# VH-VL binders against Protein AF-9 homolog (yaf9), part 4

Target 1, 217 residues: Protein AF-9 homolog (yaf9), of Schizosaccharomyces pombe (q10319)
Amino acid sequence: MAPNTRVSKCQISRPILVGNDAKPLTKEEKEKAPTDHTHTWRIFVEGVDGEDISKWVRKVVFKLHDTYNNPTRTIESPPFEVIETGWGEFDIMVRIFFAPEAHEKALTFYHHLKLHPYGPRMEEMKASGGLVESVQYEEIVFNEPFEYTYKLLSQNPIGDGHGLAVESEPDHPFSQQLEQDEADKLDFAIQEVKKTIEMYKQQVQSLQGQKSSTPVE

## First folded at step 1 (VH-VL)

Design e6 (framework fv_namilumab)
Fold by ESMFold2-Fast, scan of step 1:
Structure e6 (fold): chain C 217 residues (1-217), chain A 126 residues (1-126), chain B 107 residues (1-107)
Amino acid sequence: as target 1 above (217 residues)
Amino acid sequence: QVQLVQSGAEVKKPGASVKVSCKAFGYTFTGYYLHWVRQAPGQGLEWVGWINPNSGGTNYAQKFQGRVTMTRDTSISTAYMELSRLRSDDTAVYYCARDTYKIEYSGGTYTVFDYWGQGTMVTVSS
Amino acid sequence: DIQMTQSPSSVSASVGDRVTIACRASQSISSYLNWYQQRPGKAPQLLIYAASSLQSGVPSRFSGSGSGTDFTLTINSLQPEDFATYYCQQSYSTPYTFGGGTKLEIK
């Protein structure tokens, strides 16, 4: 019978992955695609370390380039993705919607679709036959969330922080009592991610100190 | 009630090893990181390291690396800190402390030591 | 390592006084600063976290302020039980470091 009211002095963050993968069309795929298309690509919204985000994400809307038929794609169930073919790189609007009970506004992200090898991993992408991955880490922040959102996120704990924590970092702890245990699990997962980021910050500071000051060595 | 109960005082000779225990009560032992902090007589606080009781993963301050080992036994909700090759300047009260994240409206999560053990006096003398 | 400097190292005060303790970090730590109270013969106890947030159960006469490198703990209207040693601690990065402590003594 607890009312759905805001949790005062509370801020909860949840990481997600927004990105695309792409590869050149095979000979067989080229025969089925428009003649000017060169790649098949996928745009997606996924949880970190395989988290099932459908537990707290209601739907994702992808707005493609206007040259596509029905460029506004609404995906109401996982996987939250769109697969297409094309030849050009462009910005895709990604809008994430929550349950009405959350009383949260939809969040909008923009992802630049990457089809061609690029960046520090360019040589690896070329070596793979042109297989491209462009993934960005986004943090969804809930300020003074309603009890509904707090409970919902607490029921969906982040695992071992894969991609943000070292491989040997401990897995999320488990216990018996649901509501309190889930809150504890969420706090622990956030703690793990923050400690990993803290370690990297310390490492960067150490390296910058060595570069900027060489009075003896 | 949350409580951390540590083992009793130890007197050791230089070169020996000491193993201090910290038993957790009143919460899920594997749900919280545990830190070890020491305090030499009349001196300030010095962080030694942390252990994740769920996995056994550890992180030690560089000055103790190679001399300190942190372990835990989940069946009895107990964490251990073993310090080897003891020197007279290792004489201190050693505390265990529970780590919790505070979630704030202003943003961020903050590591804080919300509950501390009573401390274990380790005296290193010849 | 981040160096934490507290001033003064000791202060003498009377019940009812307003006492201010300063803490300085060798580099910016944003708001990742905690304050602890240690009574003689006892373990430290958390007072303030995130530079200015009062821990549950701690009297409202305690307050914290500051960000970046300069932080302050204030005790408004000192009480007999407040005569203790106070430590600041940065939780921005490992190794977590503490200030040298400020001993609050009765005049």
Scores: ipSAE 0.000, ipTM 0.419, lowest interface PAE 19.5, mean pLDDT 78

Design e7 (framework fv_namilumab)
Fold by ESMFold2-Fast, scan of step 1:
Structure e7 (fold): chain C 217 residues (1-217), chain A 125 residues (1-125), chain B 107 residues (1-107)
Amino acid sequence: as target 1 above (217 residues)
Amino acid sequence: QVQLVQSGAEVKKPGASVKVSCKAFGYTFTGYYLHWVRQAPGQGLEWVGWINPNSGGTNYAQKFQGRVTMTRDTSISTAYMELSRLRSDDTAVYYCARGYTVTRVGSTTYYFDYWGQGTMVTVSS
Amino acid sequence: DIQMTQSPSSVSASVGDRVTIACRASQSISSYLNWYQQRPGKAPQLLIYAASSLQSGVPSRFSGSGSGTDFTLTINSLQPEDFATYYCQQSYSTPYTFGGGTKLEIK
């Protein structure tokens, strides 16, 4: 049975990271892996700054390429991740499920698995020995959530200014000097995340005031 | 949980070498850069360099180039910093720290989210 | 190398005070600036990264602002546990460099 009321004029957001890391197989790992596999990789769903998302995420389903045995991987407890070996880059479907009490539809994301150095940071990734990280910052927005979700998220607030795309790479002076515009874009994005989180915290505080004023019908 | 545990205090004579260890717990050792930062008694913080535990690649501050060597052993999740030809002004607490990188469209921010407890290295004649 | 200058070197304050610490870079570092707190005999701890982003678990009374060359750390309502030394650090390019530190002392 569902709670029969939504919290009106309420919008609560939770940031998450959806992404993968990867590295070339070591000589020992290659001997144990299928002949054509070149990398070890991990796909994951994580909270920003180490937030424990298992408080509001029930399970995550990862749909791998159909060439993998049991390509649909259901992870019902943290860490919400899958570790595999492979050779090719492909799209992974990531589906996030909430507790039944939330009465929210599952969310679907698509993540393109990155195994090889890429993008503006390609030279930095090469310098790291081929350690690749490709992470997306996503905001899960609950519009007029049921009281279950409102209570849960209000009791577990998050900090301001959380990470965007998470990557473990060297600081490369030449690349950074050439990317002054990109540095400014990062600064803007970080500030926007902080503002968004603060706005939702204030909305939660405002709703607590409303609940205090109109406790029952 | 995430923790960096360093080796114990060392007392060395000028001209000797010292090797400090930093063992990582609670995370994927090869997923994060490890930095070394030192602090002389009563002084501020000074960056020494970093190591990529996955590749073994390193980057050292020019001041220490030719005297410092950073290595790691992935089988025991341990990083090492060896400083040779020690001078009295190398007396300091040496910290290892995990480097966290946040990037959007090629722009990168590096910060040290977890630190070891520090290793006091005393160089005296 | 990028030089980081902090001011003041020390400040005396009382519980409940608002304290501000300044940090200046010798060249533009955009928002690649981090703030650390160090209590006597302890390792430094991250407070703020990317100039204004609060690290998880750090009290909201701490805030950072600024970009380019001028940055500020603010503690809105000083608590007893806040008496420590504070360092700014640029992460724009290697070698990473720290400010000289600001010692916050009980008045």
Scores: ipSAE 0.000, ipTM 0.417, lowest interface PAE 19.0, mean pLDDT 78

Design e8 (framework fv_namilumab)
Fold by ESMFold2-Fast, scan of step 1:
Structure e8 (fold): chain C 217 residues (1-217), chain A 126 residues (1-126), chain B 107 residues (1-107)
Amino acid sequence: as target 1 above (217 residues)
Amino acid sequence: QVQLVQSGAEVKKPGASVKVSCKAFGYTFTSYYLHWVRQAPGQGLEWVGWINPYSGGTNYAQKFQGRVTMTRDTSISTAYMELSRLRSDDTAVYYCARDRVTIYTSGSETYYFDYWGQGTMVTVSS
Amino acid sequence: DIQMTQSPSSVSASVGDRVTIACRASQSISTYLNWYQQRPGKAPQLLIYAASSLQSGVPSRFSGSGSGTDFTLTINSLQPEDFATYYCQQSYSTPWTFGGGTKLEIK
């Protein structure tokens, strides 16, 4: 009944995690994979701090390198991820689609698949048996969102004020404070990414432990 | 190769309707919004509206609301713009344009028309 | 609606010249500003998006700058194919609006 029109002078944001993890194939996995493949990897789009992003994300399309069979992978329900094997690093197109009622354009970004230890954490990755993590904190900004999106995100706020409407005023007198607030949000997000990755590692280890261990007590 | 191919020129009388088509080639039709922009002879560019080819959802400039209808046929990767109750001042070249969105690591996004159709001249005269 | 004003409406220049075109928004649009080139009888083509990002395939002699309300398109060392009409466009809010255009004419 209410018109679904854009909300003027409004900017609302929502954080997401986009990234991949990867590890060298085990002997058993190599026997089942193409002979030239060296790693198993996962590309994903996830909410920060366990947010169920399927509430506002309809589907995620991952476009892999053309050497893969059916390189365009459409994931319409969580978890929004693709698990594959391979040997090369390449750019994966990640496209996020919103509910039709949002009348929002799909968001496109590219993630460079990381299979090999890199960066400041290279030694840690090597020490973990070659388990590689490359996760980006992305803040999706809806500028003058439609009322559908505004109401949905505003009624479901996330930590640090993400998902709450903010009036946008370029050259604001407090631009330095806004820049610091963004840095603080980034620091928080980096901590949450690190926590989420560690939880994932623990989950994988726990599942493997439960399957292989036979507790005496 | 990305290409948007539009239908041919139309000559209509005042009060008639015109339906312009825009067929997409070289990309996944449902993955990009399509906008319609018009240009009267010797004048600048004027935004008419957009359609989401995946959902069929639309957004029209207030000036055209009630007279414009945008639709698409995903089976032939074609978008349509129908303008009714034509007036002489609707005489213009009508363009379709593909909308691209880029999201930056900062969380900001931007929108721009990366490919345009060749244009369709619509002449409204008695 | 956000009004976009371009200046000048026309400019005369010679091959090899440096030309600057200005675009002003009636309210702040951050960097949601695009530049298009339209040659006579042709469809517009994207040159610059997000105020300063050069579109792939566009010659490096084109550059954009600005934020908020004031934006500039610069063409270094004009080439014959650059004589066209240039439009700025805000993509900050609907309706998308264009500047009135700047016609670049040969002297």
Scores: ipSAE 0.000, ipTM 0.416, lowest interface PAE 18.7, mean pLDDT 79

Design e9 (framework fv_namilumab)
Fold by ESMFold2-Fast, scan of step 1:
Structure e9 (fold): chain C 217 residues (1-217), chain A 126 residues (1-126), chain B 107 residues (1-107)
Amino acid sequence: as target 1 above (217 residues)
Amino acid sequence: QVQLVQSGAEVKKPGASVKVSCKAFGYTFTSYYLHWVRQAPGQGLEWVGWINPYSGGTNYAQKFQGRVTMTRDTSISTAYMELSRLRSDDTAVYYCARESTWKVTYGDSTYAFDIWGQGTMVTVSS
Amino acid sequence: DIQMTQSPSSVSASVGDRVTIACRASQSISTYLNWYQQRPGKAPQLLIYAASSLQSGVPSRFSGSGSGTDFTLTINSLQPEDFATYYCQQSYSTPWTFGGGTKLEIK
């Protein structure tokens, strides 16, 4: 009997956030960046509700546009992010690698880098001084996970039990509850975006207070 | 009192550049995004891009990327669109338009062009 | 890019008629749809935002409806000043795209 075997007829999922935030360069940042760059931006992979995903994510590889030096960025420890400056929007390849003990293949996501206010939250982004956040809510599904992964995830549930193991062969009709669960997940992602915008708004207000004390003509 | 006033008609040869201006009156220039939209004679409306007058940030339609540059001067409440390497099929009326934002039911915001400039005819011919 | 398709491309009508113009998005845009009127030789003018909200100063004979992918602009009891070209536009995501236009002509 192997000590690390697959859990038959079991499916466990874990939500993650894949996304970017961005803001216009400050006067000080502009002096350190190429003259044509307009924004600083961050691409990231994060757990939902503060989960430390480094327990089951080994590394994340971000592939930037080829115009960047060393466009393939390998991040082997948290936070799983890359911070850069730029002027253009492009697609970033995000590859997530798992611990060898998980015996899972890497997952690939593509994220379109957003630098400019957009969508339903454009007004909030404008009000925060051009602070932008574009976040994808993704479900990582482990079908018949190895005991290693099963134990890690089942011992650390998220909130109302989201991401807990579910039997992979249920015989049940399509449920209206499934639609509500998807809506709730979207609402959570929206609230996280709003929290980030609000925190940046507070930071901007603090900096504007300092500027008022030392006015620039 | 709220209006956008654009510069006059331009005639250019293929390969040249054109710079169109859009001056804002009657509102706080930095509080609203400005978009550029073009219309070839007898054809429909085509979005070119936008500029955030507060930050100077821009977003351009892919087909114009590398040929269009949008800038602004907050001291005179004026936005500019420069289109380079002009082709005959760039012949169009170019409009600037202000993006306004409204709160709708359930807290979502919506966006539309509530104020438009009068348009600038750019003719590209040899 | 989100493609916007209008039908019909042109319609002939008489003063007093009721006219309906359709607009279809290639993917769901919720209610992020606007309608503009362009009279000959003039800049476009906003009529309706958020699919159904009437812009201030626009006559009540104009109304909009729809959500998701299918949208309609209705003009009740046409007036002479309504003969113009009408455009729908999505403001859901960049690039912002317009329908091909519907030219409303005197019969």
Scores: ipSAE 0.000, ipTM 0.407, lowest interface PAE 22.8, mean pLDDT 80

Design f1 (framework fv_namilumab)
Fold by ESMFold2-Fast, scan of step 1:
Structure f1 (fold): chain C 217 residues (1-217), chain A 123 residues (1-123), chain B 107 residues (1-107)
Amino acid sequence: as target 1 above (217 residues)
Amino acid sequence: QVQLVQSGAEVKKPGASVKVSCKAFGYTFTDYYLHWVRQAPGQGLEWVGWINPDSGDTNYAQKFQGRVTMTRDTSISTAYMELSRLRSDDTAVYYCARDYDFWSGYTYYFDYWGQGTMVTVSS
Amino acid sequence: DIQMTQSPSSVSASVGDRVTIACRASQSIDSYLNWYQQRPGKAPQLLIYAASSLQSGVPSRFSGSGSGTDFTLTINSLQPEDFATYYCQQSYDTPYTFGGGTKLEIK
């Protein structure tokens, strides 16, 4: 008869990455793909620095463009990802589900699929032969979580205090301390995204190099 | 108003097949999973399987694998369950039931049920 | 498969009584547990989902509790319309399995 009750004045957060990577189809891949497809791409939900998010994420649902066969993709075990080919950029709905004892509603994100070089890293993407990464750092915050979530995440903390309970009782608005806390979190997020982009760039470039390798004469 | 309306009672001989329909009203048919559950006379509830009306993907209980097929027709908001190679112990009321909006829910539960279809298998 | 055991299999009670029905899972199902009511000759009706969440339109005299493997359904101040069979169901993993049912009978 142990009740599952909320932990008052408690906040626990977990960072996740929601995003896609993409690259132009190789000559061999084009032969196997529909004739109008130009890229291979992957949409994913991942933990930062290798965290196993399946400990607190039960499933992820990806809703692709209606032109795809079986556009609703339900992934119930890691890795939480979908790999496809295509030609167009569109919005993908990403829905994250938690265990029912968490008593948390599913979270919905919309990710715009990026296939072509863009943004501040556009020149790097062009230089790499069109390798694209579009990754968003999201912070999932559990405010006054139920004992289940509190216990689970507190027993499995990750770098920089993530997964540790934080007691918060601000005494007034417009605090410089609140601004500094936000700035610190944003800087951490930016560094993690940069690290992730660099890892993806290295990984994709390594794989593409292996596939495109030809014996030198 | 949400409603699931099932086809009428069937009497079949052993070895035959039966196809039960479940027509959905009052909601977007493709937004909710549909489950099939059966109940033998005077017995408890037994889950048969589910279908995702959007994708057509299905999941069947192992006991029925190879004998059951679930399909849907999105143009008429209707789901079907076909059970083949019928035995006398398949005699039961077969229910369709709507899952909670899987797009917004964090669990599977059956919030609306059809009225049931009695399938009798006799010699 | 996950086995669901209900106790008691039947209970006799009077209007106004407090009735408690237990449900046990053979392994942890977190809170993926639902309770249904079935009146004679009718389809089952959802009462409680996620172990403790009351379905819209269901009277507040019904409540659920528990997590992991042990769950209970409680009916405070039993009413005449509550005489029915009650089933627990796990939705943690396929196949989704039901308890054997608890028949609530007039004393």
Scores: ipSAE 0.000, ipTM 0.474, lowest interface PAE 11.4, mean pLDDT 81

Design f10 (framework fv_ramucirumab)
Fold by ESMFold2-Fast, scan of step 1:
Structure f10 (fold): chain C 217 residues (1-217), chain A 122 residues (1-122), chain B 107 residues (1-107)
Amino acid sequence: as target 1 above (217 residues)
Amino acid sequence: EVQLVQSGGGLVKPGGSLRLSCAASGFTFSDYSMNWVRQAPGKGLEWVSSISSSGSYIYYADSVKGRFTISRDNAKNSLYLQMNSLRAEDTAVYYCARDWYSSGYDYYFDYWGQGTMVTVSS
Amino acid sequence: DIQMTQSPSSVSASIGDRVTITCRASQDISNYLGWYQQKPGKAPKLLIYDASNLETGVPSRFSGSGSGTYFTLTISSLQAEDFAVYFCQQYDNLPYTFGGGTKVDIK
């Protein structure tokens, strides 16, 4: 076959983070924003462990709510993010495109924009002055990738077997090791969320006297 | 322009009831927790009740527990205080006030309504 | 409940005077304290939040200081429009509580 053919019986994967962060507008920011806006927020696609995903992601398209000017935002270079202000929570379409040489179809994710404290960390988010983070851990799996993708990702592996070729075995049952790998990936995502919340808490403290800690019971 | 416009006060006899209303405009009402604060004639301010932005968390001062009910209608941008079993000691100007953002119980009151007089006397 | 004690209850001052009002909390409230101004027949107006931050539109002659249990509101050069009652408020914990107020009256 010609160069850049599919690698048979091969699977290679890459984890990514798709998510948003948000915080209430300060009184100063609110005076410069549209009257009904209450928060500043950021939607993003990022690699884990500091991976530069621009090596294999060509562009990311974010489709915002139709009330925004130019709601379809095409980002062709890193960082793959959009920063806006608003008041409402809505679903954002996130479409990831690969280099033409990869011969892979674009992948579509839907992220529900979170502006208000929620979930198991709701009290922590409230204590931070309403700083929120909502992150989805997604695994991009390339089954029988073209040599272009195989070479690119295998030369830049991520720990825990990410970016390493795995032979496909359709008769294999679920394994305990695979279960542990999934748990480790979830734990990693949880730790990244905690780091981001702590970073924003520190930013709030740096505003000279803004207390973001949990109220005394 | 942020505005809180109040109505529903009046003169009632002890044991009577009144419902106060506070109509919000100029901001996204559903993003803010709201409060009622009262002031007896010639006296200081006393916090009465708070309600979170969603309406899920409600708190009352001990002096009004069991008699007053705070509620909100986010579709109508309105805050309410239903006052039952009124006593002479409830005589005051009642203010609605906005907490600064979201759940608000840890925040200051950045905007206030004009106040509504409630007089409880025989 | 957290008790807020203001002093003095009233002060008579002249235009141009420096006026200082103090507020003491019965327990540590960090910097979760606001100051409000109330003119006769009007609703209170926020002046200072987080103990020392000046609210937008409030004249720079107003300043706040303190943390923990002891707080001060200062008017560096009293103007005619500053004759009012001033209240401190803690928002560290429910129930929210206010100081008894300080009336700043013309001498």
Scores: ipSAE 0.000, ipTM 0.399, lowest interface PAE 21.3, mean pLDDT 80

Design f11 (framework fv_ramucirumab)
Fold by ESMFold2-Fast, scan of step 1:
Structure f11 (fold): chain C 217 residues (1-217), chain A 123 residues (1-123), chain B 107 residues (1-107)
Amino acid sequence: as target 1 above (217 residues)
Amino acid sequence: EVQLVQSGGGLVKPGGSLRLSCAASGFTFSDYSMNWVRQAPGKGLEWVSSISSSGSYIYYADSVKGRFTISRDNAKNSLYLQMNSLRAEDTAVYYCARGYEFWSGYSDAFDIWGQGTMVTVSS
Amino acid sequence: DIQMTQSPSSVSASIGDRVTITCRASQDISNYLGWYQQKPGKAPKLLIYDASNLETGVPSRFSGSGSGTYFTLTISSLQAEDFAVYFCQQYDNLPYTFGGGTKVDIK
């Protein structure tokens, strides 16, 4: 039965960003795009603070409007995003799948594609030449996760971040330096694990070399 | 002994209402999501509704949205389905079944089922 | 909605036969699929969860396989108590959907 392999009384969560950015096509881009397309846009699923979510996300499926060729886009490797051109705003289904070993159900989000300046930041978006961002901060909660998920998330802790920076920079929501620092910390941790294994191996070999002498009667 | 015991079925005219009950015993009811599944005579299984362990998240099949209301009372270990504006096509055996929350990420095959309650909608 | 197509609709078999039932999902459901057995007048009973895991108390002659969009339930040596209707069900996403059922009848 599945419950026998779960970590009891445990809850672990991971924040993610689900959203889009967009900008008007330039005059030259407009001439090369379908005649009714006005914008280029990107839909994405990203970790906060540069977290590599591919460690626990297997794939992301984006279901676009039926007017697009192959409207169901399956992305099995990061970056989990789709870049397209278009003219209309519509709802995009975003479905996140976990590794089968996690025994976690896929999560479905619906994101309304934003192409035009809107909301409290509308004047800022207009001033930037129509650069638009619409990002949802979502928290994925794993209740009584299987050991697979618990170990993965515990061994790969989330980085420190600033919510304002993440929200305000849709093209570059994360610091490249912060991402590199996190990668360096992970590399360090991996090397420490390798050193521990190597030391254990050496200890075992040392002990095996020191066999007791055969007793003399 | 883990059990779900159902009651509340019957015969009703089109446009009428019925309330189904499902009483749980032998497990911590408040830890599980609950589901209603129906089966029309001689037909297959159709999922009707689910409710999260806390009661905060509720989902319905399109065929029953606006007419049926699922609810639970964790203090009484009971699950309910209020069925309003009943139609002939709602005629079925209704089963309650134990599962896990969609949001929890837990594998939620329905491992425990009630015995079923017949609901007949006819003039 | 995820459509579950089950085949065959019925199969006639004898005691000791190997019976195979197939279930196809209209989209990738990973391994979030269960198999149920239903006898006349009874509620369904869970046999297999997460595509291939045998539920406690279910005989080892039942086995499940598959992932993604193609799944199989196998009864390795049919017994008298196995004459029933079998259903697959995806629980990858709401609304949860069931296959149309396969009736296993005596020859």
Scores: ipSAE 0.000, ipTM 0.432, lowest interface PAE 13.7, mean pLDDT 79

Design f12 (framework fv_ramucirumab)
Fold by ESMFold2-Fast, scan of step 1:
Structure f12 (fold): chain C 217 residues (1-217), chain A 125 residues (1-125), chain B 107 residues (1-107)
Amino acid sequence: as target 1 above (217 residues)
Amino acid sequence: EVQLVQSGGGLVKPGGSLRLSCAASGFTFSSYSMNWVRQAPGKGLEWVSSISSSSSYIYYADSVKGRFTISRDNAKNSLYLQMNSLRAEDTAVYYCARDEDYYGSGSYWDYFDYWGQGTMVTVSS
Amino acid sequence: DIQMTQSPSSVSASIGDRVTITCRASQGISSWLGWYQQKPGKAPKLLIYAASSLQSGVPSRFSGSGSGTYFTLTISSLQAEDFAVYFCQQANSFPYTFGGGTKVDIK
């Protein structure tokens, strides 16, 4: 037996954003980058509604294209991101590891790096000088989580009246337009998360309220 | 090609010390957790110690806690096990092993997908 | 610590036979169990992870099943290269623990 035990008939989830943003290199940036590189880009894993996911995420591993020096990048502290330059679009493996006490399986996502305008917002991206954003909304589902994880997530619910905590670094190379688009998507995701958390809370309460004719041992 | 090549080991008297080395190649060493697992002659496997990619998380089996020290040098793609105050019960083949790295819909940390060839440590007077 | 018990300790079988090895955990470990093959003088090789997921490069005649406290490894049609010792490992909690091993030997 471990001192930390599983919570039976329980399911709790957390949304995360897995994605990239990108922009064409400036003339100054091109002088410092390899001659064939055309864009700077950022791959990231981040929480919703100002959630500090480092509370339950141990590390994130990003596997870049083999042409990069040291293509496997392990990030053990926030922010869980990698900033690079390049010319081609490729799949990035994103592997999320949980705290040891969670005893949860690591999750692997594949994100296709987007450098060029695409999709329904393609004309908007072109109009902004080639600023690109491609973000996946993912829900991490914990089935019968250990008590450690259950208590941590239950005591720190998403959207418990706190505003979105978004910080921008002065030296960040991306435009304010890209940052605002990202914030708008995050606001939408926050609303969906609040609904999802409420649904899971109701499901947990329903399961916990169920009576058995015979006690479980 | 993923390879883990071990060195060190040998015969030592009780109370002595040895340092084991494991040289990695064919993968980005600095991005994987590494482990030591031992096997006494004719017996089963016993997990000894683990170290995370940046050395932020280190764990030991109770049997070796306070006597063994796991460490790594990512610039040299090398893993080490410093063994002090050795006892007859430490006699075993010691393996270095990498944590699982599976591409796909899901994977679990804590399975050992690649192993070194093993190095024999004999503690006897 | 979680204790892992394997049965049988040894089994004698012929090429083409179906072989089943069992592993029991002293407490619930969900599906967090792996199976390893070890041939004389060699390091162990991972066969199965997460109770039922086949490791890349491992022949499809190997399969795993089970959850909670009871697990099985099955070799559907034994080949000459399968004569080895097999170990289960729980990955549910620290410290990681292994079963005592099952030797699959020729009849």
Scores: ipSAE 0.000, ipTM 0.436, lowest interface PAE 15.8, mean pLDDT 78

